# Ledger of designs, part 38: VH-VL binders against q86i44

Target 1, 197 residues: q86i44
Amino acid sequence: MSGQNILKCKKCQLEITNKIITNHNSDTFHEQCFVCKLCSTPISDPYFTDKETGDFYCAKCEVIRNDQSKPLRESLGFCSLCYKYFRQNEDILTIDLERYHIGCLKCTICKKGINNEKYYREKMTSKLSNYCCEDCFEKVDKCNGCNSMTLGQTLLAMGKNYHANCFKCFKCSEIIKPNSPYSINKQTNTPSCQKCN
Short names: E, the ipSAE of ESMFold2; O, the ipSAE of OpenDDE; V2, 0.75 times the mean of E and O plus 0.25 times the DockQ between their complexes.

## First folded at step 26 (VH-VL; framework fv_guselkumab)

Design n26 (at its last look DockQ between E and O 0.03; V2 from the best seeds 0.00; counts 0 for: pae E 18.6 > 2, off the site)
Fold by ESMFold2, look of step 26:
Structure n26 (fold): chain C 197 residues (1-197), chain A 123 residues (1-123), chain B 111 residues (1-111)
Amino acid sequence: as target 1 above (197 residues)
Amino acid sequence: EVQLVQSGAEVKKPGESLKISCKGSGYSFTSYWIGWVRQMPGKGLEWMGIIYPGDSDTRYSPSFQGQVTISADKSISTAYLQWSSLKASDTAMYYCARHPRYEVIFGTYFDYWGQGTLVTVSS
Amino acid sequence: QSVLTQPPSVSGAPGQRVTISCTGSSSNIGRGYDVYWYQQLPGTAPKLLIYGNSNRPSGVPDRFSGSKSGTSASLAITGLQSEDEADYYCQSYDDSLSGYVFGGGTKLTVL
């Protein structure tokens, strides 16, 4: 009971006053200090600790760091999905300046590899896309807001599918969030947000 | 923390049905594949198949196609392995294991394993 | 039979070095697929030991190392200790089977 029992973060050497994270060696860390050096994701097993720096790496980023061919193939670049460096003379699929191993990119629905054959893309961000092979494309519904396929999260509104950000007020064009109230103009079959109607 | 907790040991007779479970916690269950691995008494590991709980995409090893059913209930973060009619040769330890989130050309590994479910089928 | 071939057993004295081979074919390791290694201590579930041919997750002693060449892979254990007594499995992917394959396993005995 006497004396001070101070827990210190092994990474930064500062006192831990809130949530305490421990590893398999009973070392203690701040939550923000026990993260992957490359991607900042919270560390979970399995992980790697660099003996020289004390930095932690998640399994994904350890693959990037320790591809055994990295010194030879560093100038060839790496796959945007698996983060492994390309081998000499490897087939490479390029989409919007991003490069992928052939077959590393997979259909979101059937998980079949996307080769150089026909495919369809739902672009989510500048760095992310969902892909659909031709066979699965025939079965996928289209967004009733933008007429693109719906592979990711969808909203059912007015009996139809929409991307989460494609169900918009007809009058003000603001997104009508899921479970938000809206009204329907029966003559035009168009939605209006709460403020516009 | 990531955990895979399997249902308890089972003692069954030939011809009975069985469904064993694997509950995932500490991660986004629908974002990772779950695989099943058999280990017969005194023998090695055999891959049986995998499922992606997010959309129930299921792939079987040729040796197990039609012999078992792999399924998942994403609402309770649980994967299942089931038999419609057990045989004495189904006596084994069964493990579930998690596949990492990303796909790689160079194959992949199982990063977390359940504790195993011992299934004993005796006449 | 196992698609990847491992010796059924290997032994060594404390402090020595042992290796465990994993021999595949052109449809798996020879196609360029990575090799993974698992340690199974008696009465326990398998544990990931080596991933991506040669990488160790944190908590695995550096006396464990992996390598791959051609259609084969190897797990090396230096400074052999009694707690290393276990079964060891290699794992890869096989195009012909469209699935994951394990080696038959190697029982390591520490003399």
Scores: ipSAE 0.000, ipTM 0.422, lowest interface PAE 18.6, mean pLDDT 79
Fold by OpenDDE, look of step 26:
Structure n26 (fold): chain C 197 residues (1-197), chain A 123 residues (1-123), chain B 111 residues (1-111)
Amino acid sequence: as target 1 above (197 residues)
Amino acid sequence: EVQLVQSGAEVKKPGESLKISCKGSGYSFTSYWIGWVRQMPGKGLEWMGIIYPGDSDTRYSPSFQGQVTISADKSISTAYLQWSSLKASDTAMYYCARHPRYEVIFGTYFDYWGQGTLVTVSS
Amino acid sequence: QSVLTQPPSVSGAPGQRVTISCTGSSSNIGRGYDVYWYQQLPGTAPKLLIYGNSNRPSGVPDRFSGSKSGTSASLAITGLQSEDEADYYCQSYDDSLSGYVFGGGTKLTVL
């Protein structure tokens, strides 16, 4: 008979039978499982994972989590990514006027540390933490809408990746939202929104 | 448990019409694409097309465009593959398989497969 | 003839390591599309083996691993077992064909 394969949530280990959330590591989650542990908000980039518990934290709540060192953060400064304070005489990476611990800023693809010499940044304003090293840049998939690299969460339509704001109606250029109906032009393989159908 | 159950084997003659079915259960049928894959005797897998039962959005492989019709009835969680006029060369095993919509952020794959429907066309 | 090229057959003895290659082009694997692998046991439907180039679904042993580089992908099987005897297919998406594409399949024989 059929050799079926079960898709399970990385967080709760239960089967996913409805909407699937896939993160940058290609791990799959229930929609309700990919949320911040503190505020229960759906996770978006950047987010943090507790290494011990596996819990997820949004950027805002991560700051709260690190607040035990608030006096030191105020005096010494803190990393724009992990929001932990900088130790005395610690080496700091500065990129685009933001400061990072060495090793905190990583290539989204290969997870190697980013340096300020050669890097690429995703143009999406909502995903400011998505960086790519030079080695991975040529290998990164490009958005079919804007032709720039896709590092964070994207949508897959017609076998092509799109930034959230780049999946647009071919006729009226309006953004087609997730779960919104659309049609496909058979000749050009392009989407049209419901209004333009 | 997610299951795709296909209709039984078919024996037909050239020129006859045929419609085979694939019934999904154990998941939200309207939330996943259903694809059809052909496997000729002793040959490899060939993608034919996919349909999203939620809105009947259908997409075909260029090789199969106009050769077959893919449809779905979401009220009974069933997808269909049909021929208007069969040829001997249509003899093959046909699989339906579940495929995620763009709620899958990275990558797309067929995660559940039907048991297959054998179609034999001979004079 | 297939858009993705696989060796028609590979063989190995129990306990050995075998690899199955999947060679594509700039319009599919080289374009950045992920590669998927399926196992088809004799007389059965295909089963998803690897998704997203290197991820294993639940139930797939860690003896199976996938990788992608450039325009090619590879499936590696370590600790080969008799039950691994099957046909293996790679799959991706191709822009030029505007559709999903499979490799020609590889028959793995366990000696």
Scores: ipSAE 0.000, ipTM 0.505, lowest interface PAE 13.8, mean pLDDT 83
ESMFold2 (binder alone), look of step 26: mean pLDDT 90; pTM 0.926

## First folded at step 27 (VH-VL; framework fv_guselkumab)

Design r21 (at its last look DockQ between E and O 0.01; V2 from the best seeds 0.00; counts 0 for: pae E 18.9 > 2, off the site)
Fold by OpenDDE, look of step 27:
Structure r21 (fold): chain C 197 residues (1-197), chain A 123 residues (1-123), chain B 111 residues (1-111)
Amino acid sequence: as target 1 above (197 residues)
Amino acid sequence: EVQLVQSGAEVKKPGESLKISCKGSGYSFTSYWIGWVRQMPGKGLEWMGIIYPGDSDTRYSPSFQGQVTISADKSISTAYLQWSSLKASDTAMYYCARHPRYEVEFGWYFDYWGQGTLVTVSS
Amino acid sequence: QSVLTQPPSVSGAPGQRVTISCTGSSSNIGRGYDVHWYQQLPGTAPKLLIYGNSNRPSGVPDRFSGSKSGTSASLAITGLQSEDEADYYCQSYDDSLSGYVFGGGTKLTVL
């Protein structure tokens, strides 16, 4: 261990000697430190950080905090992105059964606000779906597997981008998981899983 | 430039009615709250109530609920504070002030103030 | 009398540092509500001085600073100037009163 940099938890500033949690900013945390301040649940995206205390809050608890902090308005629901509540008669954008403040939902590429006109959505299982405006759609790289846009994290293989679930063995059609061994057919330039090699 | 201009000083007798005004300019009047704050002579600031001119949503301080009426006419960007029957104890300076519409990161505050309207109630 | 407690007066000489405290409770500052500060010059309307505990609006000198901790907040003025002589009010929100609350105000005298 001589000469290795000590990893410190960004939350408590103490050395991490056990399991390391790394967030999307490459910050490292103790497992017990990367939890919601209110409910003590392990943090997952999306989460919020208090700017003064550095405490983390899950989405659910963030909604609660926002409600408590805004006493003059009546609760009309909250934005699926920023998790702040809506104001009466406020213009709300509804997309895919989710409600947003106008201006909250933006194109992942150009950052222009999505205004319920033509838009494209990267199909994801979480609320962290990426959206793309019409202007940027043609410029966005497409998945070699499904031919849909790739806005988020992708797997690069054979010089092409794939959604995680789109990188499949050409022989058995099973998904090749990240960091799993696979071979490439040089003639067809297609991947084969270890089982089919 | 954001401005709140209030109506002139008033001298009234107990029992009389009064309506004072606050006209906003330099911003979208319907996109911000307007609050009223009382300051009795030589005393501190007291929040009375607040109105959102966009939909006339009005909130009162419990201490002033039923004592005054806050209203707004968005067509002329004007908010009002009125009494049905003035008391000597209503003698004070009254300020209108702008308040943010949305959930802002830094909470609820009054960023622009009118020049104040002095109301004197004496027999 | 006021929900937020301020000293009635503070004084300092030009160039000195002065602080004005604002003491609340668990139902206001301690609840997590932000504290704001206003300056009221003699014979004038209040002016926003600090918002969101520590932020300065445009035009407010950096001599003015705000902080919040626990159930209290503080306004600090460094390099005190004669024009700083005024009344200063802290403001927050109180759950028990369901409304905005001001401190009693502090008269700052520049000696």
Scores: ipSAE 0.035, ipTM 0.579, lowest interface PAE 5.3, mean pLDDT 86
Fold by ESMFold2, look of step 27:
Structure r21 (fold): chain C 197 residues (1-197), chain A 123 residues (1-123), chain B 111 residues (1-111)
Amino acid sequence: as target 1 above (197 residues)
Amino acid sequence: EVQLVQSGAEVKKPGESLKISCKGSGYSFTSYWIGWVRQMPGKGLEWMGIIYPGDSDTRYSPSFQGQVTISADKSISTAYLQWSSLKASDTAMYYCARHPRYEVEFGWYFDYWGQGTLVTVSS
Amino acid sequence: QSVLTQPPSVSGAPGQRVTISCTGSSSNIGRGYDVHWYQQLPGTAPKLLIYGNSNRPSGVPDRFSGSKSGTSASLAITGLQSEDEADYYCQSYDDSLSGYVFGGGTKLTVL
């Protein structure tokens, strides 16, 4: 009887005691259970479900999964960006065990293809990084918080560029997220979060 | 595939009530904000308000507060925009649009839009 | 008189590069809020083109690009094609209005 009000995860059939993830059919899941089977990324639209296993796949992994059923799949591997197989004798860029066609990754600034020569990297997530070619590195803007290069999305605050995690309250050092209210001490030109205001 | 399908065109008279709908499919309807946007004939886009269907948290543009009611019925994955008394100035195209779930902090925008509902108010 | 100012129209020949400006103020773009862009083909609903200043959703060609500087943003289109003929809207958030704000729209004509 006590279980009549308990939400269960559709994937694992265990109780959901914390955050609840809901799909378009109002099925409920643990956050860790509503993930891609192959890459473990949280599921967002579009996604695919294997009818026999109930496993979920993100769009990129559905391409990979469908190729796994072919009898004579090329053993050379595939590009982590476009998910197409490599050809024989093709030069391959390898970064953190991920493989890419030469030129598939682009310099964030000049859009020239990144190759195995010199490049600079800004890691954003476990799966996402931004890259900068050597020629553009000298021209890259610096984060006004940590003085490291900024590629990809920047937070503009007080007229300066910051990494998302580098715009912090001067008093308590907590991150001030975009769209969050803050005050400026005009004498010191420093931000304060609402709690320290 | 994410789809927002809106109810059909409406021809109404001033003073009449109206409730138009926006049905979401192909995603978790209760986990994304749905916004309403007005486009007057030959004019640009104007935000009216948003709702989170999961708990009905509803927020209105100041220009539209008290002018319309935004609601949702999560059992049928449908959001609504409602007038208690239409005015001729309500003649416009009305769009519903989905606010994305934040994977990275990107601010306030709409990733998918309904096809629009034309509302004509004349007498 | 929209909150974000766009030119009413822009034109270019096939293959040309064009830009569409979006000028805001200190209460929106100048506060640091991101700029987003929508394409509205004739007789259709808007479609997300650029989000977070410069990000392209899947299916948007890399000949569309966005940037932001100061209180302004820009949409650039290279290699113009006839199917690019549409209305383009920028959009951000505004503290003083406590909500989403759109530009007035720019009609792009491909000559």
Scores: ipSAE 0.000, ipTM 0.408, lowest interface PAE 18.9, mean pLDDT 80
ESMFold2 (binder alone), look of step 27: mean pLDDT 92; pTM 0.939

Design r22 (at its last look DockQ between E and O 0.01; V2 from the best seeds 0.00; counts 0 for: pae E 11.5 > 2, off the site)
Fold by OpenDDE, look of step 27:
Structure r22 (fold): chain C 197 residues (1-197), chain A 123 residues (1-123), chain B 111 residues (1-111)
Amino acid sequence: as target 1 above (197 residues)
Amino acid sequence: EVQLVQSGAEVKKPGESLKISCKGSGYSFTSYWIGWVRQMPGKGLEWMGIIYPGDSDTRYSPSFQGQVTISADKSISTAYLQWSSLKASDTAMYYCARHPRYEVTFGWYFDVWGQGTLVTVSS
Amino acid sequence: QSVLTQPPSVSGAPGQRVTISCTGSSSNIGRGYDVHWYQQLPGTAPKLLIYGNSNRPSGVPDRFSGSKSGTSASLAITGLQSEDEADYYCQSYDDSLSGYVFGGGTKLTVL
């Protein structure tokens, strides 16, 4: 189409011809340009931008920067989600012994702020925990293995979602790893590992 | 000069406990992540875990989670790797290493390495 | 088996150019994580050779260069010297393993 607006990277101002990364402001970036300046990690929310240089920093790296610049604030701690240090007058939410800015902790589903009254937490083995509000909890898909909510990455098998550690061989109860071969018992509609086939 | 100096070679029997050390000097010890890397005899490098001595934030490789304990004493600029019960399969060279910048999450690298600690576990 | 795949060995004559490949996947190099390279001389600790795909730390000669494309990275050594005989490892991060990963290592022999 004749009017194809050339997409330019907000960081380097060059044309994007490959994979496009779009942030919450609808700014577009090269994949290699949308990385943390310190650790070179691809940026994920939350992230911070240096106003002077335009460089991006991941949440963890931002903590280090803040610590170097504001050693006195270290005593106040930082938000477990956005990793910004708490200000003296900021309201803090404490959930499960973790501290958050008010408004930082949100329902994974509806993005409503989580409060300490009623919430559900999904603990992931290798990732940050996801939270779900009471309203959304009933609507969230449940793991076919443990019947707990699935908010993060799941394994889809036989039309059902499983936590990685919940997808087990029906015969020996061993965890079937992602991309590992397994068979399905047609009668019971249950998985069996390669050893039990 | 930035240096990481590790404790000496260890010869142990299966079932014994062990704690090896890595002392940093020449830089702000609390501002850099320290990683542990295993190298079994004649094999490649394996990342075990990392620790931020400033707050003792510790992260493990899934393969080593629960198998070892990583800790640090910032008062003496020392990081530790320890086993509660050694196995013969733990025989390896163990390296500590530092990230070149103040912060590391994913995709970072190690710019300074200790000389390594050889751990031999045999009956 | 290492998540990052390297050739077990490469060889070259003095003065030649050699390349060591590091092949990953969409969960590591293809995810956009940087690739780093280490040199390990016989009987010594690894040494940082290349960081951030193509950067050389101080003291590393310009004969060493790194590149990254797609799901793979490459270390190039020009003007091969006898002292370059060592093991070389690539390193990155893998989402599926939630951890840092090394290649299997490549033994470089100078003929």
Scores: ipSAE 0.013, ipTM 0.520, lowest interface PAE 9.0, mean pLDDT 83
Fold by ESMFold2, look of step 27:
Order: C-alpha cells, then structure tokens, then sequence
Structure r22 (fold): chain C 197 residues (1-197), chain A 123 residues (1-123), chain B 111 residues (1-111)
C-alpha cells in the first residue's frame, strides 16, 4: 500500500476520505465541516470563528449570532444587505427570496434607493443583480440583441452593445463568446460563428 | 420557443430512491431560476424550492428542507428533483417552472411550466 | 397549509362576470407583497395568468384582470367563456413562512 499522510479535519478531528477543503493556515476540513453554522453556506473570506465551539460564521450570520434579540430574529428575519432585523409591520422588498428594507438597494445609475415602485433588474448571478430605477431606465444603453438594458458586463461587437449571451451566430443561433472570431455578411450585416464559416 | 420538458411518470415502492428531470430549451438555461412545485392528488400547489443553474445556488421551502434534493447539470440544461427514500405520502404531480429574468420586478412568479411528472408510491 | 384563502368554487353563465377572491394577512398580501394568478385547465400544468397584481402576460385576453387592496386580491373574468372552466390559484410571499405561498385554488364552473 502507500505510506500516505492521513489528513484529519481540523473541525471534527476525523479522517478526511472525500473532498479536502483548505483555509489560509493550510488547515484541512471536510467539505461539510467548513460551512457557516447558521446558514450552511460554504465559508469564504471574511469569516468568523467561535473559539469555544470551533464553529464558523459568514459575515451576515456573525451579525445574527451577536444579536441579543434571538427569539425575535427567528420570527421576523433581517435585511440581507444591512443585517438589521425588521420591525413589526415594516414594509419589505423581496427579491429572489432575499428580504430588504425599503431603500437599501440602490439604482446603479443615480444611487437612489430602490423602493416598491417600478424598477428594472439585470441579473448577473443568482446572488448579484444590478438595479435601475424607472427614471434612469430611459438613459441606459440597450443590448442590440434583446433590446433590454445593459447595466453590468457588456461586449462591443460590430460597433454595438450586447449582453455577453446575446451576440449570436445568424446561421446557427449559438452564442459567439467574447474574443471568439466571427465573420460578417456585409450586405445583411449579420455575424457568423467559426463553425458556420 | 421556450420549453421545460419533464421526465415520464414513475411508479415506485416506499423506500426506493428516485430522481426526476426537467430539461430546459429555447433560452439561456444557466441564467434563470428553476423552481419545483408539488401538487398532491386533489389538492393545490406547494412551492418546494428553487435552483440557479449558473452557480447551483439552491434554496428550499422550510417544509421541504431535508426531504428532497434539488440539483442541476448545466452541461445538458437539466434540473433534477431527487428523493433518497420515497414515502407513500410523496405520491403527487411534480412540476418544474422558470422564473423570468428580464421582467420588471413584481416578486417571484413562474412564467413557464413543465408538463409535470406523476410520481406514484405504493406498496 | 394554504395561507391564502380562496373560495373553493365559483360559477357563472357564459357572458357573465365572475370574481375570485384571494384573502391573506398582514404577513403576506398586507405586507405589500404582489399577488400572481395561475390558470390550471383540467389535466394540464398551471399557466401564468396575472403577475404583479394586475399585469397580463402576452397572450392572455384582457377580459382577465387582477387587483389588490389591503390584505386581499381579486381576479375578475368578464365575458365568461366555456374554455375558462379551470382551477385558479393565487400566489404571494409570506414573511412568517419565509417563502412563496399559493392559495388553495378555486374551481370555476361555466354553466
């Protein structure tokens, strides 16, 4: 057999036989042991450790566990941006199952708070979106593919703005990725991917 | 044409495992949340949870936390709902549904639904 | 566990107007959360009918309308047609349950 090192999880002190997670100090953990105690989210920087229990907490859950009103926390919840608890009967903005105080989210253009009035959103990831109030919506560039606003990452192609996923081959409709070569039919002004060249 | 196509009906016994699928087509699969909804026989709709296939961020209704596993394989544009040990009370129709990405924000709702997968669990 | 209350059934003759109520509480509709409506024809999957209280998606006839007031919402159907016979569900968000909730459903019968 091999004289391999036996890796032990720093959290639980048991042998690691599956995926190994390491931190800043080269400590090793089971994947399930290097998660936030309250929300089970995988730990990333910055994080907090309770010296007595060895439990890890993400930034948002550190605010929660230090709150002296724990029973209220369970029944009312907290804002996903400022981490302050909601009051009884307070108006709340809910987006993607995350709850926010009115005005905690900001328009990307004018930085005014987003409230329960009409607003526009550009999803970047499951956790990250850009927002635009109705007044600023008329001022932003539009994607030349889908004609929706472009607040986040864009590409320039054929002299026009596109979302990363909206610049498509005319022949096969597949996305032409950034920095990928393509050809242009000059009479129709349409792009073709390398596959369709 | 945006479509969600679910796997076929299943007949299972209590204690068996099951994984049903929901394949998305006609849109950017990784850019939209996919939710799962249960409809027990003769009853209404119940939200189970959602996944963002782009990064596998998965969120569960408290009633279903620990009862099922929601996952996705973005390479084949498919979301999954999985049980490790079925119960007779899991007999129901299961729908997948898509949350719109580019709509104005009016809260979470589902604009495109799969045809449903009937799961029957009996001894 | 249906947090939103709908009547179990509603009926009307062709051409009439019917309404379907959706009654919540201060933890959901009364909190200011939007109400959405789905139509489920017999033997089929649900279909989005109304979103954001009163907005119709493309392809939904304007004889369907929605409204919200206080802790309640209402779906109205004018010019009732036989193909409107279906189950109708309202849907919102509830703070106490930390999740999205559906009404119990209303069976619409066209006489």
Amino acid sequence: as target 1 above (197 residues)
Amino acid sequence: EVQLVQSGAEVKKPGESLKISCKGSGYSFTSYWIGWVRQMPGKGLEWMGIIYPGDSDTRYSPSFQGQVTISADKSISTAYLQWSSLKASDTAMYYCARHPRYEVTFGWYFDVWGQGTLVTVSS
Amino acid sequence: QSVLTQPPSVSGAPGQRVTISCTGSSSNIGRGYDVHWYQQLPGTAPKLLIYGNSNRPSGVPDRFSGSKSGTSASLAITGLQSEDEADYYCQSYDDSLSGYVFGGGTKLTVL
Scores: ipSAE 0.007, ipTM 0.509, lowest interface PAE 11.5, mean pLDDT 81
ESMFold2 (binder alone), look of step 27: mean pLDDT 92; pTM 0.941

Design r23 (at its last look DockQ between E and O 0.01; V2 from the best seeds 0.00; counts 0 for: pae O 14.4 > 2, off the site)
Fold by OpenDDE, look of step 27:
Structure r23 (fold): chain C 197 residues (1-197), chain A 123 residues (1-123), chain B 111 residues (1-111)
Amino acid sequence: as target 1 above (197 residues)
Amino acid sequence: EVQLVQSGAEVKKPGESLKISCKGSGYSFTSYWIGWVRQMPGKGLEWMGIIYPGDSDTRYSPSFQGQVTISADKSISTAYLQWSSLKASDTAMYYCARHPRYEVIFGWYFDVWGQGTLVTVSS
Amino acid sequence: QSVLTQPPSVSGAPGQRVTISCTGSSSNIGRGYDVHWYQQLPGTAPKLLIYGNSNRPSGVPDRFSGSKSGTSASLAITGLQSEDEADYYCQSYDDSLSGYVFGGGTKLTVL
């Protein structure tokens, strides 16, 4: 378009023609440029930028990278979510042997701070655990397979949500992987894998 | 000088057990990962696994998971690769190599290599 | 076959420039993982030649250079010398295999 300023990636200084990632400073990046230098994971807040190279680091990798802070990290500890060190006399929350700043651990649904008194946890195979407060728990959709809450990525089949490992063949009980072919038994409304069709 | 020195060549029969070693010197042994790499005769390099001697955190290549055991004794700055039952197909050169970063696995490299241990398995 | 693809062999005359390619995929080089290169002289252990796509360790001549673009990487050797005759391996990380991956190696012959 004539007269329009081209969007440039702040990282590589090249034009962005595809998906645009915008950070909290309104800087624009290529999707492939806004990744952690160490683990190549897409960056999410909080993140750190190397002042010399301009490389990005996720919170976890930043802690690892700063080896000089290891003694401090071991002595005071750091938040399992934001990976910032705990301050002296700072109140912390301990859940499932992990420590958090007060306010860091939030309900996935309502974003209210999680307290150690009443909470629900969903363990995901490929992602960080999600937490849900008591108030939201009853409102959260449950897996049709295991009847536990679904906070993260789910498979939608037959109008119902399943955890990935909970979507199983009715006949042989094997897990039906995402994007794998399956059939629906019209009588029982249950899935069958390709082998059992 | 940073060095990795491996144990000597081994000649074994199928079914025998074997443990080879890699001793590090000239650096903080507990602060760097040690990897094992296989090279079959006339073939390329294959990553087998990696261990952090500081806490014995061990990661295996899926291809070698359950096939070998990687361990370390930090008191003597030594890493180990062992088989419970050797096969003829295990005949290869085995290298240990140091990972240059602390507690970082993904996307990194090996900056120091041992001289290799030749393992020959034949009936 | 190796996840990273290298030509099995390359050759050049002394003083020439040669290039060794390393072709990956969206699960390794294309994922954004760095590519590293190793030189293995005949009968010896591999030696780190290039790390982080284009960095040279101490002692590696500036005749050696590395680059990365898209799903591929390349090692360039200028001013080819007889001592450069060796096997060269690229290395990265692959998400699908959950581990370090090496190229198949390239035998460089100096004519």
Scores: ipSAE 0.000, ipTM 0.535, lowest interface PAE 14.4, mean pLDDT 83
Fold by ESMFold2, look of step 27:
Structure r23 (fold): chain C 197 residues (1-197), chain A 123 residues (1-123), chain B 111 residues (1-111)
Amino acid sequence: as target 1 above (197 residues)
Amino acid sequence: EVQLVQSGAEVKKPGESLKISCKGSGYSFTSYWIGWVRQMPGKGLEWMGIIYPGDSDTRYSPSFQGQVTISADKSISTAYLQWSSLKASDTAMYYCARHPRYEVIFGWYFDVWGQGTLVTVSS
Amino acid sequence: QSVLTQPPSVSGAPGQRVTISCTGSSSNIGRGYDVHWYQQLPGTAPKLLIYGNSNRPSGVPDRFSGSKSGTSASLAITGLQSEDEADYYCQSYDDSLSGYVFGGGTKLTVL
């Protein structure tokens, strides 16, 4: 039944005959149509749509595009969290080559500011971290793989909490994803993925 | 107990390729940036670039962009620095170093250093 | 020339106090970035000595202290000992270079 499920791109209204990209609303797009207009980066959440043009903007470019300080202060750079330009003589916190306003760093749990106070970090990607104030740190579970706090999505495995990326096969060191089958060596209390069984 | 152990000294000729290694142990290797620092004979420290082994995000100092390749193999907790064609001016000590992760971060600094790899390039 | 300027050498007698300066600019220390210090003993890798301007890692003696003022920073060593003979580097971050910057290093000689 060739052509039974012909789809149209929500952006350009033309037929999709190649790879189909879908968003959270089940809208479908060509690969080249679901990108940020300013930086051409593939769109992911959160993103913004210009009502008049239908163009998409990633969160970063939407803030940059609308910052009224841009023409005056472009050489000072912008915050990696709120994407607003820095002002002259403003204090800057630098973490992993990313720069932030001092007040933009907030506890993931209680949302209070983490300025020059003691805090804890859970690294998610090269560009993303979760942060935790000292009060909330005393209450948060720790990962049994790395003994760091668990602020993001966790899994319960072998009766213990783990980061999604810290529950690994003992034999091959590959991540055992949530709800994936695994074996336990009862003598060593170590997990093995299906590939290693 | 946190350690960075580098590969041994190398003696090479101009035009040869080379890949040196930095193996991390005693910590979550994929969760810390690893940097490379050059020290030319009798000179100071010079930042070359960094990598986040968790997703291989790699950033170079402008002075070294296109001159070396930084990479990592997270399955064996090892970072690499490599040249496709060595020059005599590449003769130096090369260090790997770890950026701290936890608690109050006071900007960019390295808390754990490897022992260094001496690279000698001569005809 | 190094982005952060240090004296090439300093010297002192055992038991005395020495200071090592680290002078930057408005694009690094003057922007508000912290200053860190490393000790490199002869034939060894650098070791973190001071971070965040004035904080000592565990195992670093109280006789090492750091400070920052304006666009400059200082490392002070009191009660100087023969084993303090080493090279000392300051380090910060620079907006214009978008990266790490080190001082040129200071050789400390204990007389």
Scores: ipSAE 0.006, ipTM 0.507, lowest interface PAE 10.6, mean pLDDT 81
ESMFold2 (binder alone), look of step 27: mean pLDDT 92; pTM 0.942

